# Ledger of designs, part 42: miniprotein binders against a7ua95r516to809

Target 1, 294 residues: a7ua95r516to809
Amino acid sequence: ASLSLLSISDLVPDLQFIFFWMSNAIEILYFIQQKSPAYMQTIELMDDKAGSKESLLSATISANEEAMTILEEVIMYTFQQCVYYITKTLYVVLPGLLDCNPFGTEPSSEQCRRAAGVCVCAVCVMPEAVRRVVSVFQTTSDLLQQYQVHSEIQSQMFAYLFFFTNVSLFNQLIDKGPARGWFQRSRVLQIQASVKILLDWAKGAGHNHLAQKFFAKFCSTVTILASPPQQLSQMSWKALCAEHPSLKPVQLHRILTQYQLMAELGPLPIWQPSSEDEAYIYRTVDLLESFENH

## First folded at step 4 (miniprotein)

Design pb1
Fold by ESMFold2-Fast, scan of step 4:
Structure pb1 (fold): chain B 294 residues (1-294), chain A 86 residues (1-86)
Amino acid sequence: as target 1 above (294 residues)
Amino acid sequence: SDEAERMAEKARYMIELAQMLAEKGNHKEAILLLYEAAMIAAKSGDPELIAEVARTAIEIARQTGDEDVIRRAEEALRRAEELMRS
């Protein structure tokens, strides 16, 4: 279908319209909150000869409450619409992140030696797949800045976008990874490097704390899979659970099972779940993440 | 220019919100919101928008049949026009 052709650039006109409405609703809400004392004072100082003072005072309170409720609904609706359009675009581009090679094609040896020396010749170019994901986040950031959307709403939006990205990548890796070869060490290292580019972008954009929080599950998964056997085999089940609290027992168990299969080594130590966790390891309903969990 | 455009857009949004309040029977509340919309429209420097706010306020005020409310709507228009002249 035509959905795969939809880029973030194609959505900018629709997004501009929605961001515009959201920004205005937020500013009007803030304006009403700031102006309420002045309005109440003006009414209080009014000559009550016509007997309208009490009615106008009650009407002002009622108007403020109703206006704020309607504005909050508009803000919520426009926020949901922005998230819908942006995550729809992300969903299309995210799987590419798991297949791309951020180590790129080598520049010519002669040019590299003259410009940077042998150790800096291996330049990491942002893969097109990573660039497409970053472009969605950058366009979102640009629109939030262009329409001067309040920082709290901006943080909430990126919190959800990072949450969505984390869940999408984690579910794709766990569900489809074995068949796609994504658990092979060379692919895991490529995935790790691609994720680092994305996290570096988030840090540069001022969202490091949100990225660390909402990418925790996928980062834990990639960290485990990229760990050298010598390091990982020295860790008990309890130690792994402690270092990776974002992973559910069933998720950690699946990751470790895939690691053992792909390690191409002699037998690794058996990671035995605690008696407390054992019952949860076999609950398949808990394997994949829900987009509804916050 | 950009600020004036933003102010004009805020005022238009307040007009829509006021119309919604009026449709729900909250005519006095709608007019109070339009008082602020008139001030914001004046700061935008858009005379057509100022006129639109005023026409909307007067129309809603007439629906109340309250002479005091009508006078306040007219006063809000006067203040907005005064801001524009200064």
Scores: ipSAE 0.000, ipTM 0.193, lowest interface PAE 17.2, mean pLDDT 74

Design pb2
Fold by ESMFold2-Fast, scan of step 4:
Structure pb2 (fold): chain B 294 residues (1-294), chain A 86 residues (1-86)
Amino acid sequence: as target 1 above (294 residues)
Amino acid sequence: SDEAERMAERARLMIEKAQILAERGNHEKAIRYLTLAAEMAAKSGDPELIAEVARTAIEIARQTGDEDVIREAEEALREAEELMRS
């Protein structure tokens, strides 16, 4: 059965209209691509008793070329419009994910009790900030399913949304994290748990491969920051680079510097960059990720 | 024959359309139209036209690095050139 849309009431009618046009344009384009060659052959095999088959063939080629170009432009435009509205909504709700506590239970939300010496809790409610982010992804999935959008386009849509989410979360954490206290171990563990909820949603929605690919940088960052000091201090710079290939040298250096500071590991630098990477740890232009996918 | 001449003219028109599509950056559609052009060129019995289609396909496919299309077109060109030699 179809799920009801949970939020984004002001945008849903506009998104429905855009998805409707995108889905129809994709289906028409697919039909032309699959059927046009056979139809052209049918024209060529017809008996040309009137001497006009060449004109019909020429006109059909021209019309099909023009139609396919227009449909591709419509698909591109509607895809970009969907991405624009959805990412604009995500941008507003994403910072809350870095500041919520998924381990905290408000007195009225859930109850835990001892049962046979073990703490048993009722179903834990997802934090509101995480629910808002999941709601945007779920609404997108519902609309793609409702309008039966081709699976390749669905994959491209979630690839871009996960890309955008990864960049937004990474940039927020790196740029604002020190001032917000987000690099404190307790806060990092909260962020890790919140991100796991998003990744679990993506897996359930059939987008596990895309989530693993496009969240790699933010996941690497959180994994490093959540590592126990005993484990992390035993790893060399080269080992960390090998475990976290998505991180640029300047990004890894910034993360490790914050980790060392928050874990109070002393003033001596523990993680020495390789001689090959030494110059690259100062490339400030590479610190934050670009939202441009060029 | 009149039929062969009509097929040749249709093939030339399809080549022209494919070149326009490639110029616009739509190499996928260009190759599809060249596939249709190859069928018409074969029906025309003109090996020079068959060679022209194959050369155009190689040129466009090189722009995208589509090795399968390049290989198929090179095979078609070789066959057409062999026909022209005898």
Scores: ipSAE 0.000, ipTM 0.101, lowest interface PAE 20.4, mean pLDDT 77

Design pb3
Fold by ESMFold2-Fast, scan of step 4:
Structure pb3 (fold): chain B 294 residues (1-294), chain A 86 residues (1-86)
Amino acid sequence: as target 1 above (294 residues)
Amino acid sequence: SDEAERMAEDAERMIEEAQRLAEQGNHREAIILLKEAALIAKRSGDPELIAEVAETAIEIARQTGDEKVILRAEYALMRAEKLMRS
């Protein structure tokens, strides 16, 4: 079986084992962190008739430090494994989001069949491509809740997943957008609506602040491309840079060039970069985002 | 050894860079860098270096109220102090 054919649902049994071990390691680490200070104080208060108290204290400190280090490594390893499998699934489903139409009123027959013979469709039915992405996020949230994973680790996982999603969507739009027609205004509005569904899911899941932070680059891109020509033409290059600080000058220049082409605006001198930014525009390596950038 | 001297120099540079990042308000990147410095210090076996990294981490973490980093660094500092006395 090819891993490219696997859905997030197919990975759930394997992910359950990894989440189980991660949760257990976190609980043991928490126990040591909570109990160690009190235990150390107890040792310090003991009578040292044989000179063994210092040896016991030293051995206990060393043992606890080693145990915490091992547990931290186990937590990081299991976290990285979960992220690897979840992002691999995301990578397969994300391109569909750029090609779907969320303004459609007719749900698929498959979605209606899941209603068990009486189709009562939601007023706004989520496109299948968007549903696949949401399913990955929802399954991750469900597993984190099932195994009682601490909220800060949940936040770290969704921070990474949103970061990965943002980079993947941005890179695909910039690199493949012209050939796929994704810069056409009608398609941009469809992409904007699809992204809105993902952001609304994140808000409902309690991750609004993470989504705002980690989707900033892709959201800025879509916002610019969806903007009316009159609104954009009133802004200088400096103003656009200030409005969209998540975009590098080379990225902003590429986006505005595509926008001018689509809107048939012709050349607008006010959208030209400053002399100090020109060097960045000509460096192709700076155009696409890295999955490992901090 | 020469390798241990290079490790100490690398850790010291990381401490200085972390302090610079914290001064600029980039506390998250500063702590990440100090976690790397702590690993180098632990591998070196030098308790004075371990203590220096831990003290710097406590100072920066107190600015953001990161109790977990403070607790972990205080434990590392206690271990380093014990090793220095032995």
Scores: ipSAE 0.000, ipTM 0.195, lowest interface PAE 16.3, mean pLDDT 76

Design pb4
Fold by ESMFold2-Fast, scan of step 4:
Structure pb4 (fold): chain B 294 residues (1-294), chain A 86 residues (1-86)
Amino acid sequence: as target 1 above (294 residues)
Amino acid sequence: SDEAERMAEDARRMIEEAQRLAEQGNHKEALRLLLEAAKIAYRSGDPELIAEVARTAIEIARQTGDELVIRKAELALRIAEYLMRS
């Protein structure tokens, strides 16, 4: 519990140790997979004069399978531990992104003084709440590169972190949005700008494809909510479902209902679900995403 | 090889220094040094050296109650012990 309340920088020494052991286990697993065929071929070329060849071959296969099983368990455990601590840190900082105003964030007096001679620096100031989230992703990227973790594992790590971020932000917006005023147009535009900074970081880090895939639900939600009333009212329910396939019908219906209320578009239904979707919405009460769905 | 022998000597020297730091109460620096020793041990491919680093890390981490470090080092020790048996 206390570790999950610490900043990402406080977790770096522990994460370095976990990443180091994970990288090492991956390297041993790869070594066994690469060397095993050559060694088995060597055994097969031996004369079976005393009947020991079959015994040696069988023993080698069993030993290699046991070693690979142990290494896979270690890799999975260390991967899960890294993800667990990183996502607990993300969970603490993510709500700040929804309350952030990147358009009206005033730099500190020190930042103003340092930027006095350079206009560009004032435009490039990242809001503190967004910086905290980016810091978690950047630290993770740095650790993966420092310990030379294979690119496939790195992609899996960021796929999960983006999935977690997407689900956390979506759930927070849907669950707490009405009470927090987050569905108001001005607030949605602020959220959209903050999310764009995060997505721009992901693109710069080489993870654009993963970000596009795993942020789809939250990005669809924000895109719909940020749409001008005249544009959104021209789209049919069917068209919206087609454009935003990541959203379940019950989720899309809730988003559009909130939009209609906030934009003061009157009581007449604008976006009427299909008969099939309406039946689904009627039966389904759970709007939130599971962290275990993929 | 000469390189492997040099790596083993470097790692063992770091283990000894980590133990001295731990005796002086500087457990944080001791564990940091063991992390560096572990990198060398793993590059050497010597499971006995990996096990030695892991056991030392467990011993020092037990003094600070750092359960996370203990569990990570125990996993490394299991891998090293398996490799010594095969």
Scores: ipSAE 0.006, ipTM 0.210, lowest interface PAE 10.2, mean pLDDT 77

Design pb5
Fold by ESMFold2-Fast, scan of step 4:
Structure pb5 (fold): chain B 294 residues (1-294), chain A 86 residues (1-86)
Amino acid sequence: as target 1 above (294 residues)
Amino acid sequence: SDEAERMAEDARRMIEEAQRLAEQGNHLEAIKLLIEAAAIALRSGDPELIAEVARTAIEIARQTGDEKVIRFAEIALRLAEKLMRS
C-alpha cells in the first residue's frame, strides 16, 4: 500500500497498545517512588535484632534501583516507538500543508452542517491537508489523555512532534520551494494561514509555549516571505538578524535571495551580510535543519 | 473506599476476560486488556490485585516471547510481592 494512503487511524490500534504500555510503566514507576519511602521507614522502625535492619534496607534500595532502571528503559522504548510511528505519519502528510489553499472557493451546501444557527463545516474552515496534520496531533493528545500519561511526558512528546514538524516544513520549503512556486507571495500567504491553523490548535491544546519555541524557525521564514517589499527593503541585514534570531545567516540569506527573485525586485543590493556573517553564508551544511534535537 | 472496591471489581473482570482471550490464542488482545487492568489495579492500591494482574500478565507474556513485555510484568509482580510483606 502507498504511503499516501497511510492515515493516523490505521495506526491507532498499535499506538493504543504502545501508549498503554508507556502509561502503565509510568504509573508503576510513580508507585515505587511513592511507596518506597514508606516501606523503608517501616524497616527503619524495626528492631535491629529482627535479623539486620541494614541488610533489609540495602536489599530494598538495590531492588528499587533495578526496578526503576528497567521501568525507565520501558518508558523510553515505548516513547521512542510512539514518536517513530507518529512522525512517520506526519512525514507523509506535512508536505500537503505547503500546497493547500485555506482561502479556497466558498463551500457547497452539501459540505456544510448547521449548528446552533451557524453553518459549521470542518472541510470548509480547514483544508484537508491541514486537517490530516491536525488529526495526527489530536489523536496523539486523545491517546495521551485516554491512558492518563503524565503531563511531563505529554509535554516532551509534543515538544518533539513540533520540533519534527518545524524541521520537516522548513527543509521542504527551502529545498523544494523554488521549484514548487512556494516562494510566490500568494502561496506564502496560503502557507501562513495554514500554519496559523496548526498554531491555533496547539494554543487550544495548552501547548502554546512549546509551539512558539519549536516553530520559531519556520514562522520566521514565512513572516519574512510574507512581508511587503516596501517594508522588507527598509530593513538592514543587522535588523533582520536581530528580529529573526532562530535563522542562521546562510538560511536568512537564502530566504532573502528567493524573496528578491520572486518579488521581481531589481539587482539592487538591498540586503548585504555583515563581514562577520559573510563566512556563514557559504556553509551549505547549515542550510537545512537536522532531525537531531541537539 | 467504595471507588477502590469498584476499581478492584473492574480489574478482576478484565483479568478473567484476558485469561479467556489467551486460552483462545488471542495473546496480544489479552495483554492489552491486562495492561488496562494493571493501571486500574495500581490506582486501587490493592497489592494482592496488582500481584494477580502481574502473575497473569507474566504467564501470557511468556507465551508471546516478547522480552520487554515479560520484563514489565516481572517488575510489577516483584513490586506487589514487596508491598504484601509486613
Scores: ipSAE 0.011, ipTM 0.263, lowest interface PAE 9.3, mean pLDDT 74

Design pd1
Fold by ESMFold2-Fast, scan of step 4:
Structure pd1 (fold): chain B 294 residues (1-294), chain A 80 residues (1-80)
Amino acid sequence: as target 1 above (294 residues)
Amino acid sequence: SMTYYVLIRTDNPEDLERIAERLEELAREMGLRVELVKREGDTLMVKISGTPEQVERFREEVEEWLKSQGIDAYVKVREV
């Protein structure tokens, strides 16, 4: 198999070693942080023998600071390596999410329905593309739990993974959406359903707040594109900006322009930006989001 | 109030005197008690007493000032 076929499961052995080292470094750091104050207070309360107390205290603080600095560097490095490998895998599987159909239906059969007494018609199925993305998140969650990584670090890791996913999906939709037909209403509804599967997974995993925060831009975009024409026509530019604060004026303008172009019922009301936003849109060179955290 | 030690390391030891003076000024402005414990080589250590919130604000002010002066320094706070 080529490198383009590398799955998250191929990386598990390497990730296990990195998570193991990260978890151990975190535990050692936590132990030093918990015990260091008590030990230093013991030194602080000692009798001053010819001024040696301050020297001993200073030396102990310096030694502990150096040890903790090294552990913090190990934790940061291992965290960054995990994020690197996981996001590299996500980058490969994410484009499929925008092109899949979660509304797969099975042909109904009267014979089968009568024989079973109950017929369950799958209105929505988890497409393979969505399953691959969920698999990356689930494998990450499993590794964090297996190595008992602290909840704060788990939250930071999923915050970054959701941030990366949001930026990647948003940029792909905005940049390639028109050429791929992704702004067509039927396709937008498919994308919305696929994203809901990811958000439902995040909620089940205990990361609902992170998902709401870091998927805001992509969710706003899909929500606007999935809105009925009658609903959007009743909203002013100012109202849309207020409902979707995660979108920059240039981004909102691009989304609304694409929505208007895809409308089958004829020209929709023109959403006119404010003078300030219009000037900003004209001057803005960056439509796409950056992967850098600020 | 808890007792904390603030350790500052800089790539340029000649900046330590200026840093020490600024720490005294910031502590005075924030109503905190600061005491110089050690100044050796590239390292400055001060003892400060206050609430966790006060000491965290002090650390943030110190880091922001160092950045504004273009001083590359490492700041670490330890509870005693």
Scores: ipSAE 0.000, ipTM 0.251, lowest interface PAE 17.4, mean pLDDT 76

Design pd2
Fold by ESMFold2-Fast, scan of step 4:
Structure pd2 (fold): chain B 294 residues (1-294), chain A 80 residues (1-80)
Amino acid sequence: as target 1 above (294 residues)
Amino acid sequence: SMTYKVYILTDNPEDLERIAERLEELAREMGLRVEKVRREGDKLLVIISGTPEQVERFREEVEEWLKSQGIDARVMVREV
């Protein structure tokens, strides 16, 4: 299996099947929860001359509990399977977002000719790499709507997808950024613009609250790296910690070290960690984020 | 108060008895009513009743306890 063959379109038939089962299990569970009290009351109102009502009540309770347990298991398994397929696709396409240019600095001669009578270049600002990521989110949203999945499950799905995206982008930037040149100011501004496209999509889809919550770490990182040297050099370690509470001391220290190198700044006393944080900047196990939400 | 189902999924089913005991103890300490505890293979289901705030705190405490024991498990909470 080639990475170039892994696209959200390839997974749609499998995802449709899984969403179908998940949606049906949710609807049946909801039906049982809503109708069970009325049915139990109907049994209680029966004219029982032989004590058969007690046996029927016991059997109904047992059957109801068994059915609900099975449905909850189906919902859990199908939800996890959807998350697995979608996040595997995201993991492949997300690095491209860090290495694309949404500003389009040099149009090809073909693009210039095509746009001459129509302002296509002015309208088409979304890079292919960003479009692939948005396509994964949009396809997920479309499937949730097509199968009328309850809003609670939909929110849980996007919460996890945004969590996964944030961790993946943050880890890629911190781990591979120096070698890829991603800490260069021009690249950081491109990354910031690409991330804004994702956040704008989330807002348009009704998931602004989830996006703000789960993208906080990567957004803080990009915001710091995009800050002008004149502004950032005047912010103390404590002020940066207050503005960016999602960043751990080791993470903030690594970001500032990279910024210092790229901006050719000498050591800045103002960026010295507080006495409380000094030991924690050496806690390398906390540098990269975990994909496991335990 | 509302009724919630708490699911624990683990790759270490041998730990489920210990997990079940701690969940019951913790729920009781937090004033949550435990309706049912059921084990199915590598899964544990606990039905509890309480406020949304109590149940979210319960989830956090359970996740922290699992970490402290070195148990790799996922916790999922659903309103009934």
Scores: ipSAE 0.000, ipTM 0.120, lowest interface PAE 22.0, mean pLDDT 77

Design pd3
Fold by ESMFold2-Fast, scan of step 4:
Structure pd3 (fold): chain B 294 residues (1-294), chain A 80 residues (1-80)
Amino acid sequence: as target 1 above (294 residues)
Amino acid sequence: SMTYLVIIRTDNPEDLERIAERLRELAREMGLRVERVRREGDTLYVLIYGTPEQVERFREEVEEWLKSQGIDARVKVREV
């Protein structure tokens, strides 16, 4: 309903055009790379007439490098444009993932099957909010396949999309979580189930390695918040930091403080950082993640 | 044999002469034939004849040496 709510479907024609030009630039680059050796062999087989062979080789090398540099710039520009439009749509739909309930309110007994003592209806029901996020990833995958974009570029695209998703979800949870009640155990379990749907999609799409790498911070956060109180109470501060290296000390301290407020079995042990760690922990500027690599 | 162009771009053009000297030494040690070396501004162009495996090892050795010397430079390799 909002003008700020962009549908991925509305952007598909523009994305198709950008992917088409990116694919063409890659193909032209490959053609130049393939033809250069044959042309250089032709020059090398020529008689050296008054130094003309050396001049021709130098001119060919310079011209080929210039052409390849231009094509690389076109590929980079089109790649960045795709990332911009896709992440813009992701930013709008991602907050819904933190508020949805993948378990449903009234699951049908006919649709609910039990496996290993648990209801599998959560796997059968995908919330609209999760489906919107998955749709963005699936549409991206479909376009990369349609235009036969090389697997290396596909991997770089999803690496960035997963990085962006991780940062966006983490920042939303840390910044707005307390006010939205997202740290309550029932809400955390819903978030964990929703994230699992995204990770399962990534695995099915052949991107399990990238998902494990780039979702590490948000997955660590959700894992801690979903942990039973007895497990967390048995771990020292140093052990928790070692278990979750993707989290900065200030981030881990914030997460544990929120968890302690929601603990069902009573208060958790008070962790005491070292004097050096204290100065680092209490620096507010380190709490939220940047979308830029530093 | 295949022909490759090694392109080295640095923020400090004063280092290019030293880089060129070391590249010739490394190529000689690795049994690679250096056909031409050209300097243009901040960039060094080195034309080398060798197998893909030899050239890949050469690229690694060059990048390792640049890192050890604290020289900030980018290395590209193209099949010509």
Scores: ipSAE 0.000, ipTM 0.278, lowest interface PAE 14.0, mean pLDDT 77

Design pd4
Fold by ESMFold2-Fast, scan of step 4:
Structure pd4 (fold): chain B 294 residues (1-294), chain A 80 residues (1-80)
Amino acid sequence: as target 1 above (294 residues)
Amino acid sequence: SMTYIVFITTDNPEDLERIAERLRELAREMGLRVEEVYREGDTLLVFISGTPEQVERFRREVEEWLKSQGIDAKVLVREV
């Protein structure tokens, strides 16, 4: 139904079909790339009589270029279709990550006994909302492995999925955060913990480098919002820009403005943009991230 | 300093407002900053920053006060 939450499990049969075609197209392209030099060499070894060899070489090059172009188009199309369906599912489940509680309220009996002394109770529980997001990534990984998709394509797939997740979470926090209370310190700390669970999954799956690269903007945002007033008050605009290069000047300014509204301690430093950055802060079109640019 | 969450769960949620007021007072007496006090159902989440020794003392003071008031509640501490 169009009004119900999409489950990644519901899409698996359709995704399997698309991954199957993508994998086959990749294999055919790879075969042509490996065998084409041998065929060209075979033609080069032919007796050249009345220019026949040159004509055959030109025809073979043309045919191979056309075949490779068509296969590249098929691979791109199937890749885009997989990304489309997976990101559509992600978009539906991602807002839950901003509202869930990863710390829980009822620890196990063992954890309760540990907390009675000098030991602190530690509970690593994955909330249902985070589990839904992880399930999308895990299912994607499983399908890529099932159809033996080359590691380069797997890396490109997760690069885009992490990029999409980062943009979606950032845009939702900036756009809807004030109305939802997502800038409150308690909520920010819960969001930080939920994101850590997601990043830990990526590390375990072998995608740590991609996750660190493509989650940089949202991680920077959460890090700033979770910073103690004493720490943040010692940082200049220039220092913050240097530590958070993934944030545009308008985005950093908006985040710091929200931070000041949340703070209840004494006077805060004035985080003013440079003269060069000031023009960008008044461009409304630059506040939210685009899903079109990777 | 490290950030900690103190969880206080009670079977009588109507007591939570009184508990929250006393927690803020105790933290102030100990020189601890309470970042936020968040209510979730039958549980209070108290976000405080400090040394492990300060937080452990706070936990004990909270438990003793709850017992003195006859309030049946569970107190747990987690490092953020």
Scores: ipSAE 0.000, ipTM 0.338, lowest interface PAE 11.4, mean pLDDT 76

Design pd5
Fold by ESMFold2-Fast, scan of step 4:
Structure pd5 (fold): chain B 294 residues (1-294), chain A 80 residues (1-80)
Amino acid sequence: as target 1 above (294 residues)
Amino acid sequence: SMTYFVLIITDNPEDLERIAERLRELAREMGLRVEIVEREGDTLVVYILGTPEQVERFRREVEEWLKSQGIDARVRVREV
């Protein structure tokens, strides 16, 4: 069956509707949280005859608690819906990031700037595959700003999107990389440059801290693959794990094993795990497989 | 960031090997770490570990050398 590919622009009307409801629910929740203490104080200052004040106070507390619970559920639901639709769109466009060449593609319009004495290419130099991914993030940012969504919710949204992007790219690189040639050094450098464009976008959008945190695993993987064989062979297993804490031992072992196979290294020492390291990796693989299958 | 890509794009791909050899030589003269120099069609990719100031000096030296040799090429720098 033919699959119809939806662009992010096709989802904008639906996303606008969901963001509208989420933003309104957040604002109402914030209003209740801020105004409730003042209102209850007003009730307490009333002259109470025949017990009407106690009844009113109790009813107000119950109503506020119920309203806040409903609003929190609406916010959670609409947030989850946004994440679902946006990540589904990202899933379609992300593989292109691993296959594009930011160095060989001439932009239709070329603009360069000098920053701190260094010539830097503008956004217009971005490969089409990278532009598609950036468009999803930019559209999300624009919608969050259009509906004046609180910065805390914006941060949570991009934390989820970056986490998803990181996991998706990592899984694709590890699972398909060998067959696709993505572990070849030239391809790894192209991937590194493409990811740098995404990270630069995130920094410009005010999400540098989130990007550094949630892209750590994929960035560590690309850094390892871009490392000279001699440098990797000089490091112990403990040192390699310490330099890349975002990677699980089984993930690091898989990366290094694939790197050794693709590099076709000559007489240079190639990293090999000790017997203890192998036992540890084996146990870690077993635990990870159990988690993945559950 | 301490790592940069320097891109050299030329209308004459036959010049790329000569350019690559000079870039390795120049990096050695400047004490810069060059991790890889590779060719992608009409483009040379140079992976350099260094400060922004060091990379800017490298870019300038490369442009001056290209001009002295009459080679028509563009030099771009991208931070990694």
Scores: ipSAE 0.000, ipTM 0.288, lowest interface PAE 15.4, mean pLDDT 73

